# VH-VL binders against q9ybr6: the designs that were tried, part 14

Target 1, 148 residues: q9ybr6
Amino acid sequence: MSGSVLDEEAEKLMDYDYLLEKLYKKVPPKSGTSEYRIPEPQIIRIGSQTVIRNFREIAQALKRDPKLVARYLQKELATAASYEEESGQLILNVKVSRKVVNQFLQLFMKTYVRCPTCGSIDTKLLRQERAYMLKCEACGAEQPVKPI
Short names: E, the ipSAE of ESMFold2; O, the ipSAE of OpenDDE; V2, 0.75 times the mean of E and O plus 0.25 times the DockQ between their complexes.

## First folded at step 4 (VH-VL)

Design b05 (framework fv_acasunlimab; at its last look DockQ between E and O 0.63; V2 from the best seeds 0.00; counts 0 for: pae E 4.0 > 2)
Fold by ESMFold2, look of step 5:
Structure b05 (fold): chain C 148 residues (1-148), chain A 120 residues (1-120), chain B 108 residues (1-108)
Amino acid sequence: as target 1 above (148 residues)
Amino acid sequence: EVQLLEPGGGLVQPGGSLRLSCEASGFTFSSYAMSWVRQAPGKGLEWVSGISGSGGYTFYADSVRGRFTISRDSSKNTLFLQMSSLRAEDTAVYYCAKDWDTAFVYFDYWGQGTLVTVSS
Amino acid sequence: SYVLTQPPSVSVAPGQTARITCGGNNIGSDSVHWYQQKPGQAPVLVVYDDSDRPSGLPERFSGSNSGNTATLTISRVEAGDEADYYCQVWDSSSDHYVFGGGTKLTVL
């Protein structure tokens, strides 16, 4: 098998992407599907912590593993993050506004999801060591992206 | 007390290079986005470049893209602007500015600015 | 290429109300921020999020934002308010901060 280590990591990522695509197909898109939108974060503040109650839904709309999106936010907000698998909630050990969370999620979409060549969101992240390659399934373009 | 100190500046010939720095104190440097904003003599404010709190995102005005590089060093609480291929139109006072947030919203603190003159 | 348009100058007598406009396509959907700059000084934030004041700023400074126009309002203008004023947004389509061209407020 060619590139067995990279193939196994790609298969793992593609298996997760397959499950996300399957779930997305079961959740009807909004009427008027000409524009893709990320669900508004449902935020609750508990002391110095921020809880994103609908984080699974957000990750699903981004077509990415919730743990990957959580690690992204952990890095960009310089805080510890805990994703609760059963509830689908993300707990951030920082006080952060909905506006800031939305801004970073929009940047995630532009950086790790949307094809810079054709604008399609039909894309996959493939891992090469600790780096990522963004591959567009619509136009076939491939380009590296910064690691998370 | 929040302080932003821009040492340096100076006179540079066209095509030359200059590195600006901004030393920050009085706040947790890595928690806030930072920017450079310039003002040509007798002109208005022009945003030049910005960097997120983590350093994961950098953005540039079209007028400087490809010539300027913003960076930050959280161990030294210092923001940098590497300027190259300088032109007369880059002559301005350069301000270091702190965003209110780790993302890009508005500037709550400004340095006093440093003059960069590009002239033969 | 998002552009914010401000009048170059506004003149008011002391005690009157100054209104400085900032025009932009659908600017009412953005959060608009305002800075005051006196000669030889760095800018100072005077209004953020359309209408909020930083701590320590007098209530005479206020703002509004609707449709294609944001407005900075300075009531009971004093000689010390004479300065240049800039509006600013973050434009998420270009990922740029954008400043207006500035308005010189002259107190007659």
Scores: ipSAE 0.310, ipTM 0.720, lowest interface PAE 4.0, mean pLDDT 86
Fold by ESMFold2-Fast, scan of step 4:
Structure b05 (fold): chain C 148 residues (1-148), chain A 120 residues (1-120), chain B 108 residues (1-108)
Amino acid sequence: as target 1 above (148 residues)
Amino acid sequence: EVQLLEPGGGLVQPGGSLRLSCEASGFTFSSYAMSWVRQAPGKGLEWVSGISGSGGYTFYADSVRGRFTISRDSSKNTLFLQMSSLRAEDTAVYYCAKDWDTAFVYFDYWGQGTLVTVSS
Amino acid sequence: SYVLTQPPSVSVAPGQTARITCGGNNIGSDSVHWYQQKPGQAPVLVVYDDSDRPSGLPERFSGSNSGNTATLTISRVEAGDEADYYCQVWDSSSDHYVFGGGTKLTVL
């Protein structure tokens, strides 16, 4: 039960559990008005790479193609990204924090998913020439959004 | 060493325009978000505008939206704030600030600030 | 709409502990950062992510954040700690940085 390696592992696990508990404590909605939330990214760091283990689940919650969300993150993080269809993981060739990943996923939802007119997430992205149109299936509103 | 140099500033009439610049060195410029934060004489810090590392997202405080435009030029490692329709209330020291990451987390480095005075 | 409230001033004797509060509705769900600003100088980061310190900062600076109040604690206060202190959060609902009004720490 003694050993510097085991002591370091215990400290790392304790830090990780502490941060995870702190994150979950700080995750409850600030207001009771919004009930929809995307899954928490499950981040694993491998050297200079960041792996999002549950990326397919996140893309499904966003109701968008995983490859589209991957391209968005690649562009915003200025890095290469690889989506693995078999595992559902996204590999980013950059060291990035869960906080930053969460912020960009929230911005993706605001920009490309949530209807600005009625707040519904039941929307579609339609490509028209070199532009994207966000069409709400709930209220029928259509709005141009910036290309990915 | 991270350095943020703000060579601009000046005196402008109400309704006028002025562009601020912040020259960055010592880090990979395009990998970090940046912001402008101002401080009126004898007052506290007020965030004005921010731009993500990619330049894909820009945000503005309500008090400046529609009048100010933040931009960045990665070829020059320079952050800009184009200010138009200036008001007396815009008189302040303007700081450029480097974010810790490519999105908006906290500021790890600040420029020395440049004074903008809007007066007749 | 999100407002961070700080006391305008705090006075403390050298060697004692200063506590500067930052009040905000459910601020415990945010990450709070603290900046020190001395007269005529740019702000300097002293605490980030509620309780972490930048490399090279004295251990006398610490932070906490729970419920509706975040606190910057400066133990064994020195004359050189006299400055204005600002708390800050990123408000994800409005996509804005928000600063507290600032607290002037006086060391007497």
Scores: ipSAE 0.703, ipTM 0.863, lowest interface PAE 1.4, mean pLDDT 88
Fold by OpenDDE, look of step 5:
Structure b05 (fold): chain C 148 residues (1-148), chain A 120 residues (1-120), chain B 108 residues (1-108)
Amino acid sequence: as target 1 above (148 residues)
Amino acid sequence: EVQLLEPGGGLVQPGGSLRLSCEASGFTFSSYAMSWVRQAPGKGLEWVSGISGSGGYTFYADSVRGRFTISRDSSKNTLFLQMSSLRAEDTAVYYCAKDWDTAFVYFDYWGQGTLVTVSS
Amino acid sequence: SYVLTQPPSVSVAPGQTARITCGGNNIGSDSVHWYQQKPGQAPVLVVYDDSDRPSGLPERFSGSNSGNTATLTISRVEAGDEADYYCQVWDSSSDHYVFGGGTKLTVL
């Protein structure tokens, strides 16, 4: 009679370990906080204007519409911005340093791209009537963000 | 000439509230980030809070997060710091500081500071 | 949290060179800025972007930044240079301004 109880406990333990393994397999490895890095802006200054040459690539890295990112920079830099679809460049009607541009791009990533819950960059920005919603495709978290 | 005036300091009881103001002149106010930096008596400089030129971003030191609110009024060229739930350790000279740019880089101009004393 | 470490005090004789260090993990990758503060006064920017000097400041003030240490150098030190000096960075990881603890420079 003692053998049966030990077997049941062993089966329960095996089942628990199996469940734990399945649970751990289903928990996507915490994507190592590999600091997702966007390309550094390549800037050319022409007179009173600043041109970001690789803006399309930056927007792609941010997984957002270049026009949206341009609007963001326009607002934050308090300047006019024009995105050139053919060249993929952004023209800013202000003299601005690479450092400042990069800082705002990083802030954009933190605010409008990175999931605050799980840190994933696999997110979507959904426009609602008065706000934006950042939806994470990895963890399902939704967070309101300030409108651009 | 850049000028930063900070008239709002004073004595407040623990748990009380105080609003600091900084009136800016001599530059395009909305084009520059602004910060509050404080200095306790006989101590070093401690950044308190910052706001970007557009006001789109606000940041706070961990020591004041949830208690202090930074804001700006571009029409008045004025920076504000609303302080609530004040503690004795908040006693300091509070400086208004102008950033070099619309982003957060360094402070090229400082106000003369205003003393905030939190005491029973 | 990102921490900047300064010696609490540095003493130099007049005419000598003072060096004030600011230590931080990989601080060389950051832009370091320095402020001078005299007693009862507000801080004043003396070096920015590691080595640039604001207009109006004497050439005696210089800065460098590499590895884990930024250094403010004041050559031909004068009595008027006696002050507290603070290094500062913007920490992009935490989105905080970070100051060093300050260094009191005494002119002997």
Scores: ipSAE 0.527, ipTM 0.807, lowest interface PAE 1.1, mean pLDDT 91
ESMFold2 (binder alone), look of step 5: mean pLDDT 93; pTM 0.950

Design b06 (framework fv_acasunlimab)
Fold by ESMFold2-Fast, scan of step 4:
Structure b06 (fold): chain C 148 residues (1-148), chain A 120 residues (1-120), chain B 108 residues (1-108)
Amino acid sequence: as target 1 above (148 residues)
Amino acid sequence: EVQLLEPGGGLVQPGGSLRLSCEASGFTFSSYAMSWVRQAPGKGLEWVSGISGSGGYTFYADSVRGRFTISRDSSKNTLFLQMSSLRAEDTAVYYCAKDWDTALVYFDYWGQGTLVTVSS
Amino acid sequence: SYVLTQPPSVSVAPGQTARITCGGNNIGSDSVHWYQQKPGQAPVLVVYDDSDRPSGLPERFSGSNSGNTATLTISRVEAGDEADYYCQVWDSSSDHYVFGGGTKLTVL
């Protein structure tokens, strides 16, 4: 078997790295830097698909509709995505690493969740006719954000 | 095999403009993020700009934001860096670099580099 | 901004082990990658994701990352290993690639 064998080994290594990171002692965050976190994606590989098992939990932490976050990942990863409401999982039809998924989820949070004025994640994304408006529930700031 | 060819570069006056290009082959271009990394004579590596595989995200170092624009053309398998308001401090060898994935992580292949000299 | 600190130079005799450090606040929570650059050449990836090696690279190259320090280890150093070495991370807080200042490895 061609390159799929190397891809499968890489996927297993990524799963092993994920487990290893979870077992590693947590270090404190960098001091003086404004940071926010999302739940770590729990990723498993099934053939050519990537499954995010705790996707509903991630979307809930972001206070966003899972279908909106799914559409965002579908667009950025250039792949088809299926959100399963019963299981709360997201199925991506592409091989993608946990690090890449996490990076796009961080970018989603910066673009569509975090208030640029006060840093709060307690915000709402409102659909205007042709745009999205990000409204902060903590400080009241509002700004337009790019379409998904 | 993966190739990144940089035919651009040259001598430009301060305040001038120059467009760099990087022609990619040997991989599915739109599936990988790309970056520009520069190195001033006798200095270390400095990341300049990056673009995601989809083209949906662009990123810039603080020193070039507002002056440089990164873009890609998937039909030509080509990465571009449009440089404007050039300064003497922008004098460097510019490398195009391929990320290992569609998002920005690390560089598995580098172009040969092209010298950009900004002087009067 | 996030800064990665490397020693400017490291000297080793042939056959010895070279260790090049990369210091950063809580760098152990990041993934560190290492590049080798010889004079007049483009950089070459030698270690990625803290400790993995690209296909075809000698086992002499290895890496580790914990706490505030990542380390590139080159065992049984050869004259051909003489080069500048750079560590690199992606800083998710600023959305920037960050490179260390580079370390010149001299093989005596």
Scores: ipSAE 0.304, ipTM 0.729, lowest interface PAE 3.3, mean pLDDT 86

Design b07 (framework fv_acasunlimab)
Fold by ESMFold2-Fast, scan of step 4:
Structure b07 (fold): chain C 148 residues (1-148), chain A 120 residues (1-120), chain B 108 residues (1-108)
Amino acid sequence: as target 1 above (148 residues)
Amino acid sequence: EVQLLEPGGGLVQPGGSLRLSCEASGFTFSSYAMSWVRQAPGKGLEWVSGISGSGGYTFYADSVRGRFTISRDSSKNTLFLQMSSLRAEDTAVYYCAKDWDTAYVYFDYWGQGTLVTVSS
Amino acid sequence: SYVLTQPPSVSVAPGQTARITCGGNNIGSDSVHWYQQKPGQAPVLVVYDDSDRPSGLPERFSGSNSGNTATLTISRVEAGDEADYYCQVWDSSSDHYVFGGGTKLTVL
């Protein structure tokens, strides 16, 4: 915590629109707008390979570079991955189920996208020196995160 | 064939420590998540801890968080559970269990179980 | 914390159908798995992903899952089916596996 962070919070609390947004995030409505859903992976298996056909769409929903998400899956699945820019597909050199792919994508969102302080997905992932830093554009919080 | 071998548990006093091991064979060890599940005498199954295939994600039941550490050694195909600050209520048979995939879905194979008794 | 509720015991006669329930809030949105445990033995997977069976398991074992209740159904029950049965889910909100309390099936 710093004085500038406290001053920023004080300024935001004086703004009615900001207070309304903050309340909305704490008490989500019953509508679908309170849910953030990643598109379900569309998987084709070819021998020992798993192809995620809608990978570009998934990365766009996560608001992250497809190559970053591909590298994350490569590391977590301990396999090689190839992202095809023209087709938007990801090829994984491992046989893996849709459920497991979806679990890692949810864990990616929790670790590298969603702010742990306010729950906002409006965040940036920054490479600083030897660490990754997750910066929230909504509340201003900065969190060091697990390296990819 | 898939095999999970648990070499044996022990008797420890409250506040003590013990490390459990589970030796895996018959599958590509690093490609599958693994868990520890315990069962107190006469009681039901309780999930204790899990580790993803890569080792990148570890999760713990609330009752053991901060006291137990799960780890894996791919060079030895071995899963570990380091237990510290043991309590009488940690007395149970501890099973290692293999997940179907690299993350958390269901257990397709279980070890024989290792009895851990915490008593003075 | 998410809790799965099972009846402590169910009794059936040989040849009849046993139904073991697993109650959980909105459990129909999760995948439910079932394990059989005989005295002194490790659990054995009998149903996974709500209704699928491992290779080699009799088709007498089946499952369903909708709303707030998942059910393990054992048709044409045999004496050898006598065991404890546990339901299980992965709770993504807490990142925990959750087991039901177990049901003792008695075949009389």
Scores: ipSAE 0.221, ipTM 0.708, lowest interface PAE 5.0, mean pLDDT 85

Design b08 (framework fv_acasunlimab)
Fold by ESMFold2-Fast, scan of step 4:
Structure b08 (fold): chain C 148 residues (1-148), chain A 120 residues (1-120), chain B 108 residues (1-108)
Amino acid sequence: as target 1 above (148 residues)
Amino acid sequence: EVQLLEPGGGLVQPGGSLRLSCEASGFTFSSYAMSWVRQAPGKGLEWVSGISGSGGYTFYADSVRGRFTISRDSSKNTLFLQMSSLRAEDTAVYYCAKDWDTAIVYFDYWGQGTLVTVSS
Amino acid sequence: SYVLTQPPSVSVAPGQTARITCGGNNIGSSSVHWYQQKPGQAPVLVVYDDSDRPSGLPERFSGSNSGNTATLTISRVEAGDEADYYCQVWDSSSDHYVFGGGTKLTVL
């Protein structure tokens, strides 16, 4: 894979965190749909694992259970994930960039947090047998959303 | 090695339907996002549709939304594009392309392309 | 909605440096990727994330991206570099990949 060769070369030239921050800074500014900003993921790589150090803070900003957000990332990245309640960190058993993590967190917010009717983030996700219902506390709209 | 094989294409009447497929090998299929990119005769590249590695997210260009459906079958390592309500302006070579990562980033490998002609 | 503008054609003599531009509003805040397409062939990635090269590609290919313009630079141009070149970004506001219109590089 050319991807793995390029990743090894990048790590030899400078700190991996520096390269990840460079990539993250190149992400286009968020649109009006993301006027509310979530914290930037603080990523550390340990072998083939990716650790999101400030995961609990990100989940709190999303106003969702950390375990729900962890399950979402586990499914989207097709990997095992372990949420450490005491430290607030998420361990992903895959090498993944800050850019990719941020993209999926943005998609999570668009799908499971933002009201499609009024744009409010003041919403609740209600679990049902086969689906989730997104209920807006601001405008009262209710919308079924894809199961995690 | 990484290969993307596109058996398919053909001539279709306006208003008709056609399903394209792209058979992938040489990598862990479900770990990478995939896209369809087309090129009309004598024209440039136009992104058509994309799907995340898990299949949880699908994306469509405005010109095809509601008419095309992208899907993937991990048991067959195959990407599909179901095209409906075809128009003359859909005539193009369609490429399947592998994203470098699980989410949308850039295309590191492309299929050979398959010609779709929409004509009466 | 987001549009990338490329010159339709660029001509260069063998051994010289070709520069192909990709214009877009605030494109410097995006990651730009470049593809080479020869007649009858599928595109090939030549530069990604503004300035990185895939393994096995000549070091003659390089890129930059700042402000409203990204540039693909091909030094010591060879006849075999004659092709169409496309820039591309992911527009997160629309959830779309966007390609430039393409530039035909003619050598000699």
Scores: ipSAE 0.203, ipTM 0.698, lowest interface PAE 4.6, mean pLDDT 85

Design b09 (framework fv_acasunlimab)
Fold by ESMFold2-Fast, scan of step 4:
Structure b09 (fold): chain C 148 residues (1-148), chain A 120 residues (1-120), chain B 108 residues (1-108)
Amino acid sequence: as target 1 above (148 residues)
Amino acid sequence: EVQLLEPGGGLVQPGGSLRLSCEASGFTFSSYAMSWVRQAPGKGLEWVSGITGSGGYTFYADSVRGRFTISRDSSKNTLFLQMSSLRAEDTAVYYCAKDWDTAMVYFDYWGQGTLVTVSS
Amino acid sequence: SYVLTQPPSVSVAPGQTARITCGGNNIGSDSVHWYQQKPGQAPVLVVYDDSDRPSGLPERFSGSNSGNTATLTISRVEAGDEADYYCQVWDSSSDHYVFGGGTKLTVL
């Protein structure tokens, strides 16, 4: 067969070990600092698909609708994405590494969550006419961001 | 077979502008991030700019920010670098480089480079 | 900005092992990649993700990365390995690729 459960599990474990090592080497931000960490993506490869098992948890940490984050990844990875309400998983119809998923989630946070003026994550994203508007609830700053 | 073809640079005066292009073949162009990396005569490699596979994100070295613009045209499989306000320090061989994935990871293929000379 | 430090040159005898270092603050938390460049040629990837090799490259090339130092190791060095070698990381804090200054390997 073209698929292998053992190969997929090995890829998952390798990515997990890599991220765990990187996280352990990095100094964790202190509580109350401007730094904020989202959960590491739990990735599994199934054939030509990439599954993010803890996607709902990631979206909750980002304080954004899972469907919005799914649309973002669909656009940036140029692939179809399916969010499963019951399982909380995201299915991407592309083979993509955990590094790339993590990079785009960090870019999502920088672009659509974190206030560029004060660094707060206490923000809201509003659809306003032909653009999205990022409004900071901490400092009151507003800025347009590119549509998802 | 992956190929990155750079049709040539040129000689421009300080303050001038020049657009570089890199025509890609042998891979699904829109699925991979790309960058421009330069090398001044006798010097080391310096990353200049990068763009994700979707074109949704662009990145620039501090030395070129506000003066250079990276872009891509998926219908032509072509990467561009629009350079403006050129300085003598921009004189270098410019390489286009293909990233391993759709975001910034590492370069698996490089173009042959094109010489840009900024001089009076 | 983040800086990667390489020795400007390393000399080694044929058949011996060359070690080229790449120093950076907490570089062990990054993925390090290595490129070989011969005069008049474009760079070629020789090691990626700290220790992996591209298909078709000799097993003589290997890498490691921990703490503040990454190392490219070339065992059983041949005259044809004479080149400039560059380390590279993607700095996620600044969203920049960073290259080391390069090391000229001379096989004497």
Scores: ipSAE 0.728, ipTM 0.866, lowest interface PAE 1.2, mean pLDDT 88

Design b10 (framework fv_acasunlimab)
Fold by ESMFold2-Fast, scan of step 4:
Structure b10 (fold): chain C 148 residues (1-148), chain A 120 residues (1-120), chain B 108 residues (1-108)
Amino acid sequence: as target 1 above (148 residues)
Amino acid sequence: EVQLLEPGGGLVQPGGSLRLSCEASGFTFSSYAMSWVRQAPGKGLEWVSGINGSGGYTFYADSVRGRFTISRDSSKNTLFLQMSSLRAEDTAVYYCAKDWDTAMVYFDYWGQGTLVTVSS
Amino acid sequence: SYVLTQPPSVSVAPGQTARITCGGNNIGSSSVHWYQQKPGQAPVLVVYDDSDRPSGLPERFSGSNSGNTATLTISRVEAGDEADYYCQVWDSSSDHYVFGGGTKLTVL
């Protein structure tokens, strides 16, 4: 055993954030699925757990409730997830890469955020019993979407 | 340990239908995405269709969209490909492939393949 | 649609190094995976995430990926390495797996 795990983790997070910001500004994100870009997930692996450090910021960019996005990831990754409201982090009880997380976030955006008629992300998700209705504020289209 | 067994190939007339199955064992079936990848005689690998671990998302190559349907039955550890409106160009060995994760990333295990011949 | 291009054939003598390329627009921003397929057999994963190797695979297999070209390198080639090799990516823009056309490695 060696030094403080918390100190080592903090240093690792700082270095990772710097590299991610530098990469994002110089090179397009690996996702490349649309012109609208969500923040790149900042991933920390702790044992068999994956922590998405900037989860709140990602949910805000998607204009959706962090708990809704967390439930979606929990379902699609077939794992337990815990959203920490104080820190804004999401803890997934599974090993998963940034690429996999980003793929599901892009799928979430395509299914529950982007209007299939006009491509606008200016939409609202309205709860309708056991389903959701996606309403576009730009073009006015309304589309039922599968439950989360 | 991981095994993917593919019964269900055969000969079919153009315009006909056929269902392929892939019986999985040696891993937690519902935790991994799965795909069908085909290979025409003497040709390269062509991805056909994929389904994520939960079954919530299905994906199709443009050449098969609207004609093929991928599905999975987690209670039977079985992946299916329902093929309809078959064409001579669909003649190929069809491989069942297990993804590394519950999302679409890469294939760590492949089935033995099953030959589908569309006669013309 | 996104396209991966491979040379159709590469020939190498035993003990030499084979280099198989996979070309794609900005492929260095994607993760590239490589499969080996021997005649009459299913494909087998040999390199994943650009440069990682599955457990049990010889260190002779390595990969790199930058700019517009990914490369599978097989050092100290053996007769048993003779096979078709395919590169693969997941294209997030189209939600499609994309395979290269394949490269036949001949060891003579």
Scores: ipSAE 0.014, ipTM 0.637, lowest interface PAE 8.8, mean pLDDT 85

Design b11 (framework fv_acasunlimab)
Fold by ESMFold2-Fast, scan of step 4:
Structure b11 (fold): chain C 148 residues (1-148), chain A 120 residues (1-120), chain B 108 residues (1-108)
Amino acid sequence: as target 1 above (148 residues)
Amino acid sequence: EVQLLEPGGGLVQPGGSLRLSCEASGFTFSSYAMSWVRQAPGKGLEWVSAISGSGGYTFYADSVRGRFTISRDSSKNTLFLQMSSLRAEDTAVYYCAKDWDTAMVYFDYWGQGTLVTVSS
Amino acid sequence: SYVLTQPPSVSVAPGQTARITCGGNNIGSDSVHWYQQKPGQAPVLVVYDDSDRPSGLPERFSGSNSGNTATLTISRVEAGDEADYYCQVWDSSSDHYVFGGGTKLTVL
C-alpha cells in the first residue's frame, strides 16, 4: 500500500480528534469569575488618622479575616492599625488617600485571594508556621505566598 | 534635603551584567516606593522596575523581567538594580526615582541619572 | 498593554497658551501626572493627580483629565518652558507605571 491511502485514513482520525477537542473547548469548564469587585473604601479623616468605615464589608468581600487584612495594611503602610470589631471600622494612624488604600487592597486580592492558575477567588489561605499556602477550591492548585 | 545619588554606570559587553545603586538621603527611605526609569539616547522615558516602601512588592517592565532584579537595603538607604543578560537595547541613562508614597503613584524626586552603554 | 499617546511636538509663541494631550483608553478613570525634562537634566514633576501642582511651580501650569484624554495646559508660555513633557499613570491592571512618548514643546 502507498502512503497516500494511509495518510488519508490518518487525516480522518485526526479530524475526528480535532472536532472532539474543538467541541470540548466550545463548552467551557466551570471556572471562577475573571472579575470581582470589592467595595470601594469609605474613608474619613480624623486628625492625623484615616478611618475606613466599611472595612468589615471589604474583608468579607475578600473572604479573609478582617484582622489579617488589617495586619497587611499595617505592614504595607508602615503604621499602626486598629480594627474595631463592634463598628467594623479600621483606624490607621497615618494620613493616606482612598486611592492608596484601594491599591493595596487590590494587591492583597492578587497576592492572597485570587488563584494565579485559574483566576478564581474561591480560595483558602492556610497558615503554615511562618508562611501562607494559597489553596484554590476551584482548580485545586496550591502554592506558597509571602508572609503577612 | 532630599537627595538621590547614582554612583554606578559604565560600559558593558552584550550578555554581561552590571549593578546600579542609588544612595538616598533626606527622607525616611523605607516609607517610600522607589523605581528605576530609563531613557535611551534621544528617546522617551521608560519605566523599568519598582519596589514598594516595605519591599514586599517588586514590579518589572516586560522587556526586563527575568533579567533585572530590583532590591533595597534599608540599613544603607540604598536602592539597587541588578542587570543581567544585557542587550544593546538596554543602553540608556538610568534614573532612580522616589515615589511620593509607599504605594505606586508618581515620582516627586529623581536622581541625576547614570549612563549604561551596552556594546561590543 | 496600556499605552499613552502624546503628540511628538507642539510649537507656541511666547505669551500664548500651550496644550499638550495624553490619550489613553478610559484614562479619565486614572490619575495622570506630568513631568518636564530639559536637555541634560532629570525630569521634574509639574502636575500630579490630574490637576494638582507641586509647591514652587508657577500657576501657569494646570491639568485636566476626562474620558480618553488628559491635558497639560501651560498659559502665558515663557522661553524657559521649552522642554520635553511626559504624562504618566500607574496601570493597576498590569501593575506597571506607564509613560507617554513625550512631547517636545518649542517656544518660538
Scores: ipSAE 0.249, ipTM 0.714, lowest interface PAE 4.1, mean pLDDT 86

